# VHH binders against h2kzm9r124to488: the designs that were tried, part 8

Target 1, 365 residues: h2kzm9r124to488
Amino acid sequence: RFTIDTSRAKSNQYVVSLCSKKIGIIEYPDGRSDKQPCDVYWHNVVLSDMNKIVTSPQSRVNKFPGMTELAKKISLTHSISSMQKLFPDEYAFYPNSWFLPAHLADFHAFYRKAQALGKTEMWFIVKPDEGAQGTGIYLINSPNQIRNVDQRQLVQEYVADPLLMNDKLKFDFRVYGVIKSINPLSIYVAREGMARFCTEKYEKPDSSNFKNLYAHLTNYSLNKANEAYVHSNTLQDQTRGSKRLLSTVFHQLESRGVKTKRLWHDIKLILVKTTLAMLPEIMLHYEHHFYDSTGPQCFQIMGFDVMIREDGTPILLEVNAAPSLTADHIVPHPGRTLLEGGQRVRSIVDEVIKIPLVRDTLLLV

## First folded at step 17 (VHH)

Design d6
Fold by ESMFold2, look of step 17:
Structure d6 (fold): chain B 365 residues (1-365), chain A 124 residues (1-124)
Amino acid sequence: as target 1 above (365 residues)
Amino acid sequence: QVQLQESGGGLVQPGGSLRLSCAASGFTFSSYDMYWVRQAPEKGLEWVSWIDESGGETYYKDSVEGRFTVSRDNAKNTLYLQMNSLKPEDAAQYYCARVTETGGFEVIYPYDYRGQGTQVTVSS
């Protein structure tokens, strides 16, 4: 009979336990006391000591070693930029990026060429390499606004033309991909995903509002510790609004003339091409982590955050190596903070997305 | 079981044309979106074109847009690729593949091709 160890699933354990029961998998939520391996290990994050926890080559684990670091903005951008140099048209779905100081001349050349072609309102996001507590992401519209140009830092094109719904809210899609294996490479996409809407109306940068956008970005970056949030291509993306089903938003887009079949195809290509760009490093980290043994079969659910330009083309914003698989959240009691206690509330949107995602992932393995 | 059989390849001069066919059997062809994919000697499989189950919507890799046309005849269970203005970079083994679903997932890599493919060679 098939077994699963969920002792390290943390907040995701509820959904994994529910799915395990439904399909007849024997669950060990506290781990096995008899020292026998389980067939599957479900971890909520990539654990650095995975090779000490999952020791049987016949076991499967839902994380690849090192994937947390590989999916972070800097490493992800490095991987995709390397492919952009080789295949620029194939990897146009990612904003143009430059690692300073090494690519400073390339950035200046890009800017001069764009000015020569008549582009007058170009915006870029700069992430200085000052550590987690000192990250000061800021917006520029000219290379001469870069602070400390000799320091290591990432400059990325700001995507200022998002497709908006009638409510004028910026949104993105969270698309779930499953890397079932890497040799041979096998990738699946969940047909259902999440659309996440901002709480405030979108304001496009221009010369008249530049100072306000600059101040807001600077204030948020000084007060935030969450690296993934500040790597978003939006100045107001720290708080997400309501969650909706991807399928619901696709119907709305289709009714307004968007070619949603083409959009979905393009999103699937983004998942494949992004995974291909990351694959050499995924393989190297796996070999390094299991260098003295035959390691387990790794698989992983990945979250891909995609925005849609106003012309209908998708752009990759982020990759999350450990997307939340929870189907509820805790809200504060009326008139109180979460620090004073809270209540669990059901999220129907999360249930519709995440229960089939986890169930069908377990069936794949 | 599921079978896909490609034909119509050959040797052609640059700027020439070829028409590939893919005969499908063992499944309800009209219920599936289809791909054309290709494999060159120094590359892995790459996507070339997509067509929906009815043939009403198509999409192409940028490098072949305007030169290639995908179509299907659901009454004959056959997929076609008309290739015009062929370039040396188009030389490859061409396969047709169906869009495969399992549970709530689509398989997006590798492509689900089943046949031997058909070779397209373009003289330099």
Scores: ipSAE 0.725, ipTM 0.849, lowest interface PAE 0.5, mean pLDDT 82
Fold by OpenDDE, fold request of step 18:
Structure d6 (fold): chain B 365 residues (1-365), chain A 124 residues (1-124)
Amino acid sequence: as target 1 above (365 residues)
Amino acid sequence: QVQLQESGGGLVQPGGSLRLSCAASGFTFSSYDMYWVRQAPEKGLEWVSWIDESGGETYYKDSVEGRFTVSRDNAKNTLYLQMNSLKPEDAAQYYCARVTETGGFEVIYPYDYRGQGTQVTVSS
């Protein structure tokens, strides 16, 4: 039987253990006392001593060294920008971006040029590099509105033309990909993913609404705090929830005449192209981490946040090297905000997505 | 066993035309979307064209859009790629590839089910 070490799985322990049991993998939640290697090691985070823990080249580990840092906003932007310079048409799926403080002057120059050309209604989104789950994100329509020019931040053109459903809520997709290997490169995409909806109706940003993040940001961690958040209890009611299955939304889009096959194709290309853009650095980090030993085979589940524009073209918003595999929600008490407390409940949408994702990933490697 | 056999490659001058064919066997051809992919020397595999199972939808890499045409004959289990106005940068080994699903996943890179390929050379 295959063996899995989950001693460092931490927040992923539950789902990995569950899946291991389902598929007949012998789990060592505390590691192996006999010091024999496991077939698979599942880590929540990459530590500097991973090469000391995973010593067998026949073993597999679910994290690439350096991927967490590489997937951060500025690092990702560097990788993609390099490719955009070489292949501007192929990498148009990523908004124009500037990393502060290094590109502050460039951003000002861009803005001035745009203004001179009569593009006076441009908006930008400012994202802290270390920020997660929408924390510290805000919109601006002038470089002078940057709150702190000295901190590491990503400035991107705000995508102001999202494809909207009848409910007029902005949404994006969290698409899950698996990098199975880097030499040779092998990438898989999960057929099921997540759609995340804002909790307030979308309006183009202006001076009156640009601070309403519930309308402009799709992050679940942000929107779950809004009273307007819709938690789904069944697969039937998830069709109108703040979280929906990707397949459900695709079906809805198809019903509206959207070319969903093309859309899915384009999304797959984004995953591939993004991974390719990161590949040189992934390889470099791998080599450095395992410089004194034959390294194991690494694999990794990645999350790609993709928004659809009105014209049906997808755009990449974010990459997550460690997408949440938690399958529960905190539901606020009736009439109360999430800040006032809530009950942990199972998320059917998350379960449907994440359990098979982990299971099939384990079967894949 | 899934089998794909490409043919129709050759040497052409810039601006010339070729028609590639792919004979499929070992699976229900009409049930699968199909790809044309290519690999140039010292480059990775890249998708060139996509056609859905029915042939109703076709998509192309931007660089070949307007020059290449993908089609299929499900009755003959054959995929085609008409390549017009060929450029030197089109030179590559061309493969017919089937979309592959494994469990809840789709393989998006590389393509697991492809033939031996057919060589396209573009030279003056």
Scores: ipSAE 0.844, ipTM 0.927, lowest interface PAE 0.4, mean pLDDT 94
Fold by ESMFold2, fold request of step 18:
Structure d6 (fold): chain B 365 residues (1-365), chain A 124 residues (1-124)
Amino acid sequence: as target 1 above (365 residues)
Amino acid sequence: QVQLQESGGGLVQPGGSLRLSCAASGFTFSSYDMYWVRQAPEKGLEWVSWIDESGGETYYKDSVEGRFTVSRDNAKNTLYLQMNSLKPEDAAQYYCARVTETGGFEVIYPYDYRGQGTQVTVSS
């Protein structure tokens, strides 16, 4: 009989347990008492002591060691920028980025070249290294506006031309990829995913509003990370909620003349090329983590956040090494705020996405 | 079982043309989108073109767009690639591949090719 240890699945345990029951996998939600390894270990995050928890080479674990750090913006940008130098056209799906102070001259050169080519308003986002996520972030439209140029900070092209829906709401897609193995490399994409919408109309940056946009950028980034947007739980609310099905939005885009088959192919290429860019470091972390013996077979569900330009081309924004696999959310009690407590409510959008995602991942392994 | 057999490769001079064919068997060819992919020596496989199941929509890698044309004949279970204005950079082993699904997933790496491929060489 096939076995799964879900003792470290935490908030994701509900969906994993449901799928395990449907497939007939024997679940150990508290770990095994007989000291035998399970066939699969399901962790909610990448654990630094994975090599002490999953010791059998016959076992599979749903995380690669070190992946949380490798997927973070700084490491991800290093990996993709390295490939952009070698294959600039192949890796154009990621915004141009500069690590200051080392790349300050390169940033100035880029800006001057773009001006010589007649580029109109160019915007960049600056992310200082110090501070909590979203704090200290600001927009610039010229290299001369960088604060404290001698400090370590990331400058990245700001995508100011997003494709908007008819109500002028900005959105991005969460696309789920599965790295089934790295030797040999095997990658899958889920055909269903999530679209996340801002609840306010998009404002293009200009000289009069870019300071006010600091607060909006901070709130937008934090809200996506905390999933603070109101979730749609009815068919009528599907088009008005902060989260919608990717398939629903693709149909809407197709009806507006977007070539959605081309878009989907370009998104698949982003997943493959991003994984290839990260692969050397993934392999190194695996070998170092399991240097004393043959380690387990790792696999992992990854979240890829993709935005679409108004010309229909997709841009990679972020990679999440441990996307939430929960199928419910908390809403406030009537007459109260979320800070005063709340109750758990099923999320239809999350169920449609995440139950098949987990089920089919378990069937792959 | 699923079989894909490529043919039509050869030696051509720069600026020349070749037409590749891919004979499919062992599956319902008309139900699947298809790729052409290629591999140069010591390189990974790179995507060249895609065609949907009906042949009604196609798209191409930027470096070949305008020069290559993918097509299919579902009655003959055959995929084609017309290559015009060939350049030395186009020299590679060419494979056709199926867009394969399993459950709610698509396989995106490695490409699902099954044949030996056909060699395209571009030299004077």
Scores: ipSAE 0.738, ipTM 0.874, lowest interface PAE 0.5, mean pLDDT 83

Design d6
Fold by OpenDDE, fold request of step 18:
Structure d6 (fold): chain B 365 residues (1-365), chain A 124 residues (1-124)
Amino acid sequence: as target 1 above (365 residues)
Amino acid sequence: QVQLQESGGGLVQPGGSLRLSCAASGFTFSSYDMYWVRQAPEKGLEWVSWIDESGGETYYKDSVEGRFTVSRDNAKNTLYLQMNSLKPEDAAQYYCARVTETGGFEVIYPYDYRGQGTQVTVSS
């Protein structure tokens, strides 16, 4: 029987343990006392001593060294930008981006050129590199509106033409991919994912609404604080929730005449191309981390945030090297704000997505 | 066992045409979407064209759009790729591929179910 070390799974412990039991993997939540290697090691984070913990080349570990940093906004942009230079048409799925402060002048130049060409309604989104879960994100329509030009941050063209459904709520997809291996490269996409909806109706950004992040940002961490957030209690009612199954939304899109087969195809390509763009650095980090040994086989669940444009084309927004695998969340008490606390409740949407995701990942590796 | 066999490759001059064929066996051909993929020297495997199970929908890589045409004959379990106006950058080993699913996953790279391929060379 396969064995799994979950001593460093931390926040992932519950789901990994659950899945391990389901598929008959022997779990060692405290590591193996006999000092024998496990078949799989599940780590929540990569620590500098991972190469000392995972020593057998026959073992597998669920994290690539350096992936967390590589998936950050600026690092990701560097990787993709490198490919865009070589293959501009193939990598058009990533919006024009500038990393500050290094590309501030370039951004100004771009803006000036755009203005000269009559593109006066262009908006940009500013994302702090170290920011998480939508923290510190804001929209601008001029470079002069950047709050701190010396701060390490990403500026991207804001995609102002999202595909909307009848509810007029902006949404994106959290698509899950698994990098099974890098040598040779092997990538899988989960057939089920998540759709994240804003909590306020979308309007094209303007001077009056650009600060309304509930309309412009799809992040759960942001929208959950809005009273308009809709928590679904059943799979039946999730069709109208702030979180929906990707399959549900695809079905809804298909009903609207969207070419969902093409869409899914294009999304898959984004995952592949993005991974390929990151691959050289992944390999480099791996080699550096395991320089004194053959190294274990690494695999990793990745989250890809993809928005669909009005024309049906997908655009990559962000990559998450450690997407949340928790299947519950806090719901504020009636009449109270989330800041005042709440009740931990099951997320049926998250359960349907994440439990099979982890289970099948373990079966895959 | 799933089997795919590509044929029709060869040497052509720039601007020339080739028609590739893929014979499928070991599965219900008409139930699966099919792909053409290619691998050029010193390049990775890349998607070229897609056709749905019925042949009603077809998609192409941007660089081949308008030049290549994918089709299928489900009665003959055969996939085709008509390649017109070939360019040097089209030179590659071409494979037909079937989508592979494993559990809740789809394999998106590389393509597991593909044949031995057929070589396309474009040279003046």
Scores: ipSAE 0.842, ipTM 0.925, lowest interface PAE 0.4, mean pLDDT 94
Fold by OpenDDE, fold request of step 18:
Structure d6 (fold): chain B 365 residues (1-365), chain A 124 residues (1-124)
Amino acid sequence: as target 1 above (365 residues)
Amino acid sequence: QVQLQESGGGLVQPGGSLRLSCAASGFTFSSYDMYWVRQAPEKGLEWVSWIDESGGETYYKDSVEGRFTVSRDNAKNTLYLQMNSLKPEDAAQYYCARVTETGGFEVIYPYDYRGQGTQVTVSS
């Protein structure tokens, strides 16, 4: 029987344990006391001593060394920008981006040129490199509005023409990919994913609404705090929820005449091209981390945040090297705010997505 | 066992035409979307064209759009690629590939279940 070490799974332990049990994998939640290697190691994060923990080249580990850093906003932008220079048409799925402070002058130059060409309604989104879950993000329509030019941060062209449904809520897709291996490269995409909806109706950014992040940012961590957030209790009611199944939304789009097969194809290409752009650095980090031994085989579940433009073309917004695998949410106590705590409640949408994702990943490796 | 066999490759001059064929067996051909992919020397596999199970939808890489035409005959279990106005950059080993699903996943790279390929050379 296959064995799995979940001693470092932490927040992922519940779902990994559940799936391991379902598929008949022997779990060691505290590691193996007999010092024998496990077939699979599941880590929540990559630590510097991973090469000391996972010592057998026959073992698998669910994280690539350096991937967390590589998937950060600035690092990702570097990888993709390199490919954009070589293949501008093929990598047009990533918005124009500048990393500060190094590219501040370039950003100013871009803005000036755009202004000279009459593009006066351009907006940009500023994202802290170390920021997570939408923290510190804000919109600007001029370089002079950057709050701190010395801070490491990503400035990206804001996609102002999102595809909207009848509810007029901006949404994106969290698409899950699995990098099974890097040598040779092998990539899988989960057929089920997540659609994340804003909690306020979208309007093109202007001076009156650019601060309303509930209308412009799709992040769950942000929108869950809004009273307008809709938690779904059943698969039936999730069709109108703030979180929806990707398949549900695709069905809705198809009913509206959207070419969903093409859309899905284009999304798959984004995953492949993005991974290819990152591949040289992934390999470098792997070699560096396992320089003194034959390293284990690494695999990793990745999250790709993709927005659909009004014309039906997908745009990559962000890559997450450690997408949340938690399948519950916190419901505030009656009369209390979310900040004051609440009850953990099962998220049916997350469960439907994440349990099979982890299960099938384990079966894949 | 899934089997795919490509044919129709050859040497052509720039501006010439070729018609590739792919014979499929070992699975219900009409139930699967199909791909054409190619690999040039010292390059990775790249997607060229896609056709859905019914043949009702077709998509192309931008660089081949308007020059290549994918089609299928489900009764004959055969996939086709008409290549017109060939360019030197089109030279590659061409493969037909079946869309592959494993559990809740789709394989998106590399393309599994492809044949041995057929060589296309474009030279003056």
Scores: ipSAE 0.849, ipTM 0.929, lowest interface PAE 0.4, mean pLDDT 94
Fold by ESMFold2, fold request of step 18:
Structure d6 (fold): chain B 365 residues (1-365), chain A 124 residues (1-124)
Amino acid sequence: as target 1 above (365 residues)
Amino acid sequence: QVQLQESGGGLVQPGGSLRLSCAASGFTFSSYDMYWVRQAPEKGLEWVSWIDESGGETYYKDSVEGRFTVSRDNAKNTLYLQMNSLKPEDAAQYYCARVTETGGFEVIYPYDYRGQGTQVTVSS
């Protein structure tokens, strides 16, 4: 009797269908022909015409209207920076950011204060307006190195002290949060997630190497400037190196003396505080999208990318509004690059993470 | 059947002390991390302190660090909050809350409190 429409799940449909079958949910992979609503609609992305697809107030859909835009770097940074100004200690988990030219004086004041307190090396990444499509991204260590200060651009603190494994590889965690509802607000975190290791040894910026890092940063940003991949699941990006379970890396960190229970607590606070910072805009977009009728109850699986500093402090890097729920990844053919395509192979790590994630989300809603 | 019952609140002067208790039943208390949370009249529910299942590790909100001490007695299924150097800003209804799991998830908002709480009032 519980029904799900998976006709718009696309590449995620396999995992959702498998979980639906295991739970006993009636699936409509092509939609319903009898024009009756389903209990749940599973979309792969936020659809601009959601209000024409999901029309029953008794239905649930796994996306909030507008969430793709709200989770993008600029909107996310705006929401969190507003909270940082009011509650700097509570929102210290996000790199300090300034929107130029409006915040130019604030950036100079931050730099002078940090210098007066004895900060010897500070690095910042400068991202000129989106019209540059990632070109012109550069690294600075002083505010007077900013070019074209009258142009719109984002300056963000460059986090140069990541915790490294014994092999000197940088890593981050993909943590999955579920916004079950916003009225009332209900948020869950999956206890299992992904750890992604970079393919390059980490190199700390200094005066002798920052030009090389600058060129690498520009090339790296050009590869990510493809908007079709801005909110793709980073687990499918083979340039990031190996995938491991979050639980495995937590055990490794614990063996090195990291207080992993404190770390997990701080990560949970990051998820809650980030969602709270975004919540007014989530509600506004919902009301705008369904302004002339009662809409469905939305829920959403969100991906939170978290890096750990050397001192064990977690830092929010990104939020993904539509993380991939696929159980395989693409591997390049021998002698070819990832850009030339590849073959699809099974990923055990993705299965261990994503099948329970989807199953338990369906059970929640 | 999960029950959490708070007690020990009252009226104190600024700089005074109170000790709150939370009696737990209906679940294996020693298997769960616990929170103290509070709600002031014009504010939402805020986290005050956290303690792991063994009592070996604790964390505090910055504004109460050094003044409050959370502890637990797993043999008595009881959570405690020793509150010293109380300030008017600490006046609130205090609740204990469980870190609750369902399937592969933890509930992270709202906090899983079950009791009526205990009122702490600090006179001007």
Scores: ipSAE 0.711, ipTM 0.845, lowest interface PAE 0.5, mean pLDDT 82

